Miniprotein binders against q9h3h3. Designs and how they scored, part 238

Target 1, 235 residues: q9h3h3
Amino acid sequence: EDGFTAEHLAAEAMAADMDPWLVFDARTTPATELDAWLAKYPPSQVTRYGDPGSPNSEPVGWIAVYGQGYSPNSGDVQGLQAAWEALQTSGRPITPGTLRQLAITHHVLSGKWLMHLAPGFKLDHAWAGIARAVVEGQLQVAKVSPRAKEGGRQVICVYTDDFTDRLGVLEADSAIRAAGIKCLLTYKPDVYTYLGIYRANRWHLCPTLYESRFQLGGSARGSRVLDRANNVELT
Short names: E, the ipSAE of ESMFold2; O, the ipSAE of OpenDDE; V2, 0.75 times the mean of E and O plus 0.25 times the DockQ between their complexes.

## First folded at step 16 (miniprotein)

Design QG4 (at its last look DockQ between E and O 0.86; V2 from the best seeds 0.86)
Fold by ESMFold2-Fast, scan of step 16:
Structure QG4 (fold): chain B 235 residues (1-235), chain A 105 residues (1-105)
Amino acid sequence: as target 1 above (235 residues)
Amino acid sequence: SEDAVRELFEKLIKLFERMMKRVEELLKKAEEAAKNGDTETAEKYLEEAKWLAIKVRIIIYILEELAEQTGNEEFKRMAEELKRIIEEALKRLKEVEEKVKEARS
């Protein structure tokens, strides 16, 4: 299996961050305009580098929806990275608990639920459901990648403000399921992203903290959530 | 596979180069804005440069990890060189921050 897919996706995501975003900002735009915006910019049709035949002629890095209550707080990422470099130089053990403490100390608490879908109707339908949940206040913020040149899978990211708040992370999962999403979801704290920790790391850390699977007739939430860090089922 | 690692390494270096070029452009613009007394614009350019510095550190961390996994000494030396480049850029960023502070007060 491919051990470096996550690192390739990380490089693509960082490059996308540098290009313009298409944003529906519910803090300044009436909710009644969302359906027209979603129809204008379906993620299966918006191209990464622009094309006359697509909704965009210029590059688009991300398509995003900001909720009314969205208040970005990235914490002290520079301090986090400095502390990480000091930790590596010190030779002290690097564990999930150590990274959690660095994140708390520097207030780098955000994280995200990730889902990967092929371009097409199901992707656009899933994104529309997520976008409506954000505008209605069940989720805080979300983004989706545009269509790649070769048409590979696209990613929807649904952010939560505090990965240490298990109830908040589970509430976001519940809201995603209520929006009709049935695919596999994985949760990654941004601290792992800022420290360059992916699947193939020397410390054998699992950067995915939670995993959610849809189960019909299973939990009342419509999903089973596993805490991968502690090997315990939460639902 | 070292071939797969090489492809990823090249991709990350190209991204690093693009980001570092943007950092240099932003620091120059921040310095010019500060000289003209436009400290608000200078602070906006500095903030963008700081976020790019965060991103290039992520790239270095990934490259260092790939070098460790392969045991490839060339990859290790390349990662070390990029680390030196960012440390020099951070020193320049600090110098521009001080000029902005001086212009502000």
Scores: ipSAE 0.826, ipTM 0.905, lowest interface PAE 0.5, mean pLDDT 88
Fold by OpenDDE base, look of step 17:
Structure QG4 (fold): chain B 235 residues (1-235), chain A 105 residues (1-105)
Amino acid sequence: as target 1 above (235 residues)
Amino acid sequence: SEDAVRELFEKLIKLFERMMKRVEELLKKAEEAAKNGDTETAEKYLEEAKWLAIKVRIIIYILEELAEQTGNEEFKRMAEELKRIIEEALKRLKEVEEKVKEARS
């Protein structure tokens, strides 16, 4: 991985946020329509720029599913960024604990499980499983990137409300595993994203708090979750 | 690679320009809506502008980090320039927010 691959992906994600989203909102759309929606917009076929022959004629930034209990609450991100800039100016030490405290203070507590999959059946199947789990209330919200022109890996993001709630983070992992997903998962708080903190930053902050590996015959959750900050297994 | 870093830099600048253009458009629309007493529309435009401003600041943070890691003075100067631009936009955003508040009262 080139040193700035994460920043490149971040720039692409931010560009995608400006384009229209394909959304299934379970709050307004009957759950019975989910299968037809999934069949109409398989992530492996939906193209980022609306290529000829794709299900979408116009650019699509993300494909998303909102659960019944979904309420967008991002906290005070602007205040967080201002406090971050002030902290840098102060010359005070910056640690993972500092970022956690900033996040708590500004109520910017959202985070996400991330999985990267090649375009194809496995991706579409994984997305269908996640979308069902969201509509059924096991997960709150998820999104998947559309297919890039170059055919690179697509990302599924499954959000949780509070990265400081270990139980909630682990429950989301369990729901993802119950949906049949066996790939590597990484959990990243959004606070790191909002502050432009990626891999190989000057403060040596790791934006990945948790790593989940599928384990056959292991815990009832079907995964081993590692706390990356403490290098401790949580399951 | 140096080429990859340059590509990222150019991508970030283009994204910044696109986002800032939209922020300016949104602020103008919000001001016009507020002037017309349409506070709901004004608030909608302001909310979108706020989110874009957040993203613009992320771009700046990435550029600052690129400048720090590469030691590239061009990247540093650009990050500083963009920081000034967003600070001015944030001031304008606050002014428009106050106008919307006044129009709602």
Scores: ipSAE 0.876, ipTM 0.936, lowest interface PAE 0.4, mean pLDDT 93
Fold by ESMFold2, look of step 17:
Structure QG4 (fold): chain B 235 residues (1-235), chain A 105 residues (1-105)
Amino acid sequence: as target 1 above (235 residues)
Amino acid sequence: SEDAVRELFEKLIKLFERMMKRVEELLKKAEEAAKNGDTETAEKYLEEAKWLAIKVRIIIYILEELAEQTGNEEFKRMAEELKRIIEEALKRLKEVEEKVKEARS
C-alpha cells in the first residue's frame, strides 16, 4: 500500500495555485518572444519561493503557456461537488461509472497528461518542446511546476478539454511525443482532482484513466496507450 | 508512515486557514467594489472566492479520506469542523452576491 504521496503533492499543488504564475500567453504575446522567455525561466531554475540566484525574486506557483486557441472552460465544479456529497449520503454505490456520469452531467470534462522529470536539462528541454507545441497550436495549455528546495521531481501537465474524447486525448499524446518526449505519461481527468480522489481512496477508483508508453526498439517514435479503466489498448 | 500522515494533516490545515483568510478578504473587496458601483470588479472577486471554496472542499475531502483510512478521530473531528466553517462562509458568499446583484440594478 502506498502512503499518501499523491495527497501531499495535491496539497502542494493547491498552495501553488494561490501563488503567482509565470505565464506566456500566446493570445497577447508574440510567438517570437517565446525563446527568450524560455531561456529566462527554465523550470529547473525557477524556484518555488524565490531562492537567491533564481531568475524569480518572489514565489512562483506554476510556469504556464496558453495557446492562441485556448478557451478556459472548467464546467460546473460547484454543482459537481454538491452532487458528489449527495451521492455519498444516498447509500448508492460509488463506481467508475458514477464518476464518469457526474463529470459528464456537470461538464467537468477536462483532464491532463502528466510527466515527472528530475530538475535539469532533460526537464528544461521537454518543457521547451511542449511550450513550442502550445504556441504552434498542436496543444492548447500546459504548465510545469517550479524547482522545489530539496530538488524533487517536477511535473509537466498538458491539458485536454474532454477526457471522453479519446481521439483528442490521443492527439495530445502524439504532439507530446513529437516534441521528443519518451518518458511514461499518465492521464488524469480533472473530476478526480476536484473530488479529492487519489490512488489510496476507499472506493479503489483508479484516477489514472490512460497511460502512454513510448515504444522502445523502434526506428520511429510511437506510443502504446492503454485505457486503464477498460484494460484495452487504444493504439 | 505516521510522520507523513501528520505532516499532510498539518499542511492541509495551514492551507485551509490561508484560503479562508483570502475568501474573507475577497468578500470584503467585492462588497466595497459593489458599493462604488463597480459590479464587474465585484463579480471577479466573487468568482475567485468561489474557486477558493471549491479548493477548500477538496481539502475537506482529503481530510475525510485520511480519517477513514487511519481511523483517526482527530482527523474526523477536524474535517467536520472545517465543513461547518466552509458552509458558513458559503452563506456569507451568497449574501455578498445579493448585495452585488442589488448594486447592479
Scores: ipSAE 0.849, ipTM 0.918, lowest interface PAE 0.5, mean pLDDT 90
ESMFold2 (binder alone), look of step 17: mean pLDDT 86; pTM 0.836

Design QG5
Fold by ESMFold2-Fast, scan of step 16:
Structure QG5 (fold): chain B 235 residues (1-235), chain A 102 residues (1-102)
Amino acid sequence: as target 1 above (235 residues)
Amino acid sequence: EVRKLFEKLIKLFERMMKRIEELLKKAEEAAKNGDTETAEKYLEEAKWLAIKVRIIIYILEELAEQTGNEEFKRMAEELKRIIEEVLKRLKEVEEKVKEARS
């Protein structure tokens, strides 16, 4: 163990982005086809680099479901990165508030709820629930990693369009819980990903803004959400 | 071990840089043939890879800072210079696509 799991996973995710994706796009595909697609491509069986014994013979980077109203908007990521580099050389303080303002200024607002599950029936069941919530309109878009040849946990990412919209982030958590997900969830704004911040850093920025635990007393939604940066329970 | 992560990131950087070069050549060829829509798609993919290689550089810079390793710092700076050359080429290809559109 080298203690850099997050950075290793980041490298794997960036590599996966370059390979073909298996996509169910509800904008162009009838919802009635979803169950057959999920049966054909269970994430525990889809292999990262292809295998004659798996559903895929060719490499697959991600398995994704796009909602009917999904309209990707990544903002001005190039401008964000340029502003980040300028900020570092300016000597101005780098704080969560400053980074949040850079994200707002460049419209880099998307974020994601993350869950890590071992390959198997529970992963496939969780993904099916998330995919149905996306196609039914409770969530916007989601993706899951294929099974790595080395094994290990797979990740499900459920995206929201604006990490500064607390209500929207909490509504996504509620939809995930309503889909039957009971594992730990963490929420990360994509701005941290684009700036290469994946763990403890020299600026003491926490890339994980929210944490969700399944628990009764979580405002009838079945979860308790913590604002990690301010150490405040959002109930 | 942090060195293995560093080497993994450098290999990914090299793979992405090679793909950027391939995409830029495809964009130039599409623009030359009057297919500006296809050229724009290749440019968009190249731009996203450029964003990702900058992320790799940021991770490498942070690893160098946290470890105090001068070799890591030197390598991160070298990769940073390499990406600046690629961004210049990306801009040149964008201009060729723009001219072909006109």
Scores: ipSAE 0.825, ipTM 0.907, lowest interface PAE 0.5, mean pLDDT 89

Design WI0
Fold by ESMFold2-Fast, scan of step 16:
Structure WI0 (fold): chain B 235 residues (1-235), chain A 85 residues (1-85)
Amino acid sequence: as target 1 above (235 residues)
Amino acid sequence: DREELIRRFERLVRRAERLLRRAEEALKRGDLETAEELIIYALMSLKLAAWIAEELGDPELLERVEELVERAERLLEEVERLKRE
């Protein structure tokens, strides 16, 4: 529905990763400074390429909050990409299980819960809740995209260390919900991002592993997490 | 890793306790919708804590979860009662 190809989406992601980030780093900055930082850089107002009228005059790729215990581990991405090329050349079936094994072998285990929200109060409020949960130690690290010049939805990414650790994935979902987030969430392992698995990929893989829906009413109150590939409920 | 599971258990239990305290305060001020929401978040945390306690095979940890679940369920019954009034 966005009209972008997988290659275009991968290129945009790389550009954002390479541009400067606005970071609140709880490892070096007192938690008492968070509210002022959030007020200074609301994601609905921070522009992707800078604008004199916005909080930033220069390009911003991401707005991020690092938890006190955050220790990045991207694994062996080069080895992953080499193995991916070999797999494609081998003619072996490309399945979620095959990608899982490549990720495990090369220690590319991180993943993220994604939420897509329109620019405005709801986005800024959701981001503030997520950022506080990170600084409080209930989530490890999160980032939110700046506002694109064309408009459209922005994305909040909440990371976990290991997408094969279902309890960790569910624990993060629970913390996101406790922060006041009620919208649809989807979970994507970073291996899928590195290998260019997006909507309408040529291998016909679902681009996310899990989805989370939240409801307060009815017999099934709370978060309902589904394994999208296997159509199995985890909660 | 047993130590990591215990740390995760304690984090989930502490979250549930905090949420239940906030829910009790919401009830005292008559904010039934907020109280209900906070209780449901607490129950979500306790469900995960119960899974950890069961995996560890530790009856004491499971009992701690069950006590908090009972507290949450009593608060939820109070919310439902007040909504009917």
Scores: ipSAE 0.407, ipTM 0.797, lowest interface PAE 3.2, mean pLDDT 87

Design WI1 (at its last look DockQ between E and O 0.95; V2 from the best seeds 0.83)
Fold by ESMFold2-Fast, scan of step 16:
Structure WI1 (fold): chain B 235 residues (1-235), chain A 85 residues (1-85)
Amino acid sequence: as target 1 above (235 residues)
Amino acid sequence: DREKLIRRFERLVRRAERLLRRAEEALKRGDLETAEELIIYALMSLKLAAWIAEELGDPELLERVEELVERAERLLEEVERLKRE
């Protein structure tokens, strides 16, 4: 967002999902190969559309790591989209609770913690930490965007199976922090992505459910997770 | 799902135990900042483990968490003591 329409953002997301991915799959690849794979494909150097001077000559949509126990389940996205169209034409209020109920009905439950970092050593170091946590079984699956724009930030997405499972969301946050990540995190359910809920949406919904801030010093130490919609602290 | 909660509890407890062992190693080599950071991560994991133990209504699981919390607090006190010197 920040000057782009929901349609533009959705089109870019779809293009990335459709293009080839670079995947380390811990279900079929020994953990001992991870460090070499991370060295070969640092996200700050992998280019979105390929470049002979980068690790890839062909387009890459995402760089991903799948955990040993990862089992994808996207739910009934078609049913979700049909119900969403019906809801919009019904005149009924569109609220976080209404979207939550739609997601539950159609079993579109996955969500993700997001962190945005500038291309460089800190991004590559953060991704390496997340990737190791996934392979060690502390997180289920994660992906990071390739470098698509000079100076633009890249995003690391750390997924959980069920955004309504608050404890699972918090467990993932704690694992991200234990991997050495100290920056701001926001949590977005995939249902919001499928329905095009981004900043400046016409329903005035917050595009993320949770926010995590971390501090090591002071009277309160550790992770502070806020429910953004209700302004309630969870930790 | 009770089984899912038990698996999650065990994962959080094992993570805390690993973090506390690494914190003790950091303390032995005089790396107080790393030790403090690792203890804080361990306490974060233990807080979630305590919530699961309470949800399950299992006092033995809660006792396991409390023992690790006490260990973490003793290590944190040692870090604070060494920082004053």
Scores: ipSAE 0.594, ipTM 0.871, lowest interface PAE 1.9, mean pLDDT 88
Fold by ESMFold2, look of step 17:
Structure WI1 (fold): chain B 235 residues (1-235), chain A 85 residues (1-85)
Amino acid sequence: as target 1 above (235 residues)
Amino acid sequence: DREKLIRRFERLVRRAERLLRRAEEALKRGDLETAEELIIYALMSLKLAAWIAEELGDPELLERVEELVERAERLLEEVERLKRE
């Protein structure tokens, strides 16, 4: 709403990253335990701060599932941030191409498909499908936000390891759809997150690289994926 | 790079095969809606596999994809026929 509210939301996002996460790690946990874990911690019922009646008694920042092949690699984030500061003082134009090159140079290549769903059965069902796809090896890693007080949509993030690998990003889209997810998906490279570049930024950069829209009926069945940077359809 | 494309191709084909088997199971129990959805997901996976086969320039891989697409289309025709009865 006001500037005070926006600053508090940014601080809350940082706090969520630093609070405990509820993690199902397929690298150390048998796949047969996944369904019980999902039933214990549905994202519609896991609360951000451990409210009375919640399955969690302490704050939870994120609920996550790590696939068997998950290997965390953020790249050279410190070098990226330093180069970003230098670029801003250089007088060179700041463009999506400049950010792409910066990400490549510093190996900060990960990105994520995002979906926003209201708390309830649809969210819990979507998350369960995504979690199963991760454990089965169709997706690498995913997380979902817990329920905050006073409603609001929650977010599921499905990660890919290289936003410049279009086939890999499209493969992830197809795996998400095969899990039964039909809503709008947007794709954000992690470089924008690490540099603090959000939708309303002074450089007029758009952090959304791709949009995916899905349709079952009619003559255009499947995903339509739009490249926002070049305004072209990929699928 | 070529090795990564081949691994991705095989993963996409295996997914499509699993989806088509599940579609056949849904069809056996009369669940036409589920069968249709699974066939569409299989075709999405096969479209990406076909692009990879073309990029690799390998006609044998493309033949594998075309065979599965034909199977998927036959199943979709059967589902649509049953929905119109």
Scores: ipSAE 0.765, ipTM 0.921, lowest interface PAE 0.9, mean pLDDT 88
Fold by OpenDDE base, look of step 17:
Structure WI1 (fold): chain B 235 residues (1-235), chain A 85 residues (1-85)
Amino acid sequence: as target 1 above (235 residues)
Amino acid sequence: DREKLIRRFERLVRRAERLLRRAEEALKRGDLETAEELIIYALMSLKLAAWIAEELGDPELLERVEELVERAERLLEEVERLKRE
């Protein structure tokens, strides 16, 4: 249980978003250069603040790969935040349905599959698989957090355009699995990130909409995707 | 958007076909574990393709998925046979 407050996690995420990103953009860079870029900037070695001996001398917020079909569309994040503040002041009940409606109204529909991995070969290998899947057009965009000074787990984020499109969420899961990723995945809408809603938030909202578990053996082979809000398996 | 669903279907089918070809290559080199894993990934993609075909109400698309599922199942049976030997 990461003992960090929702506010601390929000502040760290915002700080990371404001620092420079290391980006491979498949729209402008040949796919043949991906392997050299991955070798130059393995996420287990890239440091958050540009520590001596790291591949980066300057602070890095994220390492990212953009696919050919990537188009940044964040919607009306400022309007969303203003509406959220007004909602809190109104004293009206806040539910997952309320957040969904706010997201739809302000066109803030992006979400992401998340995986947490310890720094090392497994992380770098997982990232390489995801980056290749993005460049090959199986996924649209992904990012990975750099190594922190204190160590700890790094996060890979794989985005989808619409968290309300269940099929699109499942398509991304299938592509992540096909890239060789077998660990636990959690899906979070970006609306929760923009509003600072993390684990143990004061509204008791679960920021995770979906959970994916993968199994190779037994009677149920493949991904099992759970809808956490309804406690129903989708696959 | 029907055209969007068709594009999504075709992407899933192309993924499955590529994975099945790779599984066949893994079988030829005796890598049964890799073959099985690739077949499972293909079946995951084909399941989603089937849902799209059903949503579109297109029997030709559904038949195309079924043919690929049958191919995947035959390959899986061969892997399982070879693992027992």
Scores: ipSAE 0.814, ipTM 0.934, lowest interface PAE 0.5, mean pLDDT 92
ESMFold2 (binder alone), look of step 17: mean pLDDT 88; pTM 0.869

Design WI10
Fold by ESMFold2-Fast, scan of step 16:
Structure WI10 (fold): chain B 235 residues (1-235), chain A 85 residues (1-85)
Amino acid sequence: as target 1 above (235 residues)
Amino acid sequence: DREELIKRFERLVRRAERLLRRAEEALKRGDLETAEELIIYALMSLKLAAWIAEELGDPELLERVEELVERAERLLEEVERLKRE
């Protein structure tokens, strides 16, 4: 059942990546146009497969904002996938350490902070905050899923270039919080996504490396970021 | 590496300065909750900047962070003073 679910999630992810994206690209578009673009394409109203009543008539895979300094580097994903196939065939143990080594070897280092929110005002407000932080140079790139036909939560992904760069992960967390985001955040390296490793996988791997909880009250105000891999509280 | 760390330090310091300016504006409006929130975000940014200054072994950069932390703490004290009214 877990294998079937993982295959379905991987197929959906591939379809979203292949379908058209709605992109605000701050490298070529003036920042002054952002507010109008956000008003035109609120993620709670943009539909995954298009609808006459939504802002889009055609399928949309992702809604994204690229920062002025954004320079994508996905690494060698093909080499990663070939090495993963070889590892599975070899009978060698599959551990977090072997996945980390494959990611480093093939330069597939990017990762993302994830937040899951129900469609509505809070999602649109959170996305607007994140998008402004990207355009202002506080974050590099972000995307949000469109609304699925059957509803359910939507996801905002805020990317960093290197999941092994702990300071960079924490910098992104602080920028997300400064944008007004207070919900639980989890951080997932893209290597797990490219290999189709989700929760409850057969190798018993946890794809979440970091977790961020935020509070304004109490003795420990601000972000509490936990390094799940090493079981160490960073902040 | 050093050059990249300095760029990251400058981004964090600039973020803190902008947050503290917004906090001062919120205080002038009497919006104590927003002011407190913005000060906390500034302090989070400054904590990371301090870690970079320590890694670089640069006391001048650390002093810049300490000056902004002092400013943030003074603003936070003002928020607490106004709340006691």
Scores: ipSAE 0.472, ipTM 0.833, lowest interface PAE 2.5, mean pLDDT 87

Design WI100
Fold by ESMFold2-Fast, scan of step 16:
Structure WI100 (fold): chain B 235 residues (1-235), chain A 85 residues (1-85)
Amino acid sequence: as target 1 above (235 residues)
Amino acid sequence: DREELIRRLERLVRRAERLLRRAEEALKRGDLETAEELIIYALMSLKLAAWIAEELGDPELLERVEELVERAERLLEEIERLKRE
């Protein structure tokens, strides 16, 4: 049933990417307009496939905020996918190092911090904090999923340019925390997403490279980031 | 590379300075919980700034970061003192 789950997730991801996005683009829109935009499109109310009673009547794949300095670079995804097919056919071992090398070779370096929240005030408040951090220049770009028809948790994705740049990953974590986010965060390179590698895959790869936990109380205050691949605490 | 690291350090330092100013204002209002939270965010930014300064091998930049860490720790000591009283 691993194949079923991975196929379903991949199909959902492709559909969301292909459907229209609601974007606040700080490169062309004044920061003073952000609060009104956030009020118009709270993620807990924007529906995935549209509804007359929601802010949208048509499908929405993602709600996104682009920072003033945002310069998208998805790399050579087609070349990555072709190389992945060749690798699988070759019989060569498929390891985290092999995927990292494919990602580097094809410049597919972006990654993202993920947080999953139930629809409601806490999600909308968290998204508003992230969006303001992006517009302020503390984060580069972020997006949040719309509300699914059946409910369930929604996801906020906060992107970094290069998953191999550990400091950049930690810098983003710090900015997310300063925006008021206190829940568990996990970091996933986009290479795993493009190749359809999820939690229970046949190669036993962990698609989550980092995990961030935050607390204000006790002797260990602040963010604790774990490198999942090497089982080492970075902070 | 080096120029990018300096820009990242400057962003982290500016974030910490902003957070510490907000923390000082919260402390003046007697809002100890908000002040403490803001200082913790500032210290997280300063930890990363210190790592960058060490990588750059620039003692002046490291000293500037350490001065902000000392200011943050002094504010935390004041908060702990006020909580006891």
Scores: ipSAE 0.481, ipTM 0.827, lowest interface PAE 2.6, mean pLDDT 87

Design WI101
Fold by ESMFold2-Fast, scan of step 16:
Formats: structure tokens, sequence, C-alpha cells
Structure WI101 (fold): chain B 235 residues (1-235), chain A 85 residues (1-85)
């Protein structure tokens, strides 16, 4: 066991959201500036709490790239949280279907493909590929975590606007693969993040809805995407 | 709804066209591994584009996808031929 509770993970996520972000915003910044920005802020070197020896002296919660068409829509997160509290108090079962319905009711539909990579060249290269895809209009928005003091894996998050839209989820997967990403991807709806659904959660829910595996050789070439909740292969 | 599907179709087709151009460039350089990867990415995009064209019921859109699939398959055959040598 890693020793972290859902409370600890939720607190870390909240702190990252509240700390400053390093953002390349393609809505207001020319695409020609991206390569210089990526060179200035490689995620393997940007530190979570700041270090005079790193690119940042102050805390950084996330490093993000916004596409030209990006328009934030978090939905009604307050209404979602109130409904979640009522659901827990009601004693009714907490299931993937129940959470899906809460998300739809409160318009909290966004979700993200996740990839976890060790700090280093491969992480920085993967992030550069994702950032380029965002700026070129192949993906909508993405972010990557800074390096933690403990030296654990970092996460790249690639967002889609509606986790119930299978085609949109698959389109994002194909764009991630076209950017040169070959590692395992898992997809998590933001409703799970807002409600604190992580590994070993008290409701025994799988914390991800989709999984993508990529192969160049063998009998099945390309992405194999699984809908884990319904146990259906999408590709 | 229909407009969203058309926009997605056009993005996927444009992505495939760019990937195939890059694959041809990789083949000219003798970079067979890069060419193969790019072709597979293009075929993934075209599979999704074909599903959209089928949902839209537009034979002209299906024809566009089929032409690019044929191009991708020819390039993949060339990669496999060169790897055998």
Amino acid sequence: as target 1 above (235 residues)
Amino acid sequence: DRERLIRRFERLVRRAERLLRRAEEALKRGDLETAEELIIYALMSLKLAAWIAERLGDPELLERVEELVERAERLLEEVERLKRE
C-alpha cells in the first residue's frame, strides 16, 4: 500500500488547483511561440513548490496548454457536490450508473485521458507532442503535473468535453496516439475527481471508465479501447 | 448534431492526410519504423472517419475515406516489402 487516503489525495488536488498555473494559451498566443515555451518549462524540471535551481522559484500547480477553441465548462459543481452529499446520506447504493446520472443532471461532463510517466526525457517529449496537438487543434486542452519533491511519476491529462460521448473519447485517443504516445492510457471523468473517487475508494469503484492499449505489431495493430464499466471493446 | 459529426469527419480526414504525407517522407529517408507508425495512426483516424461517414449515410464521404485507406495500405505494403529485404 502507498499509505495515501482519499482525503489526502483530494487535499493535494485542491492545492494544485489553487496554486498558480503555467499556461500556454493558444487563444491569445501565436503557435510559433510554443517551442520556446516548452523549452523554458519542461515538466521534468518544473518543481511543485518552487526551487531557485528550477525554472520556477514559486509553487506551480499545473502546466497547461489551451487550444484556440477552448471554452471552460465545469458544469454545476456546487449542485453536484450537494447532490453527492444527499446521496451518501440517503443510504442508496453508490455505483458507476448513479455517478453518471449525477454528472449528467449537473452538466459535469468533462473527462480526461491520463498517462503516468517518470520524470525525464520521455515525459518531456510526450508532453511536447501533446502540447503541439492541442495548439494544432487536434486536442482541446491538456495539462501536466510538475515534479513532486518525492520524485514519483508525473501525470499528463488530456481533456474531452463529454465522457458519455464515446466517439469524442475515441477521437482524443487517436490524436494522442498520432502525437507519438504509446503507453497505457486510462480515462477518468471529472465527476470522479470532484467526488474523490481514487484507488481503493470506499465504494469499491474502478476509478477509470476507459482504457487504451496501443500495439504496432501482432494480430491487432493500433489502439484497443475498452469501456471498463460495460465491459465492451470500443475499437 | 449532424454539423458536429461533419466537423469531426473533416478533422479526422485532415489528420490522416497529414500523417500519410509524413509517412511518405519517412519512407524516402528509409525510416521504416517511423513510416509504419504514422501509417497505423492514419488508419486509426480513418476507421473513426468511416464510422462517421456511415452514420451520415453519405457515399461521397465513404469514398474519400476508402481512397485514403487504399493509399495507407499501399504504403504499408511498401514498408513490409522493404523490411523483408
Scores: ipSAE 0.480, ipTM 0.837, lowest interface PAE 2.7, mean pLDDT 88

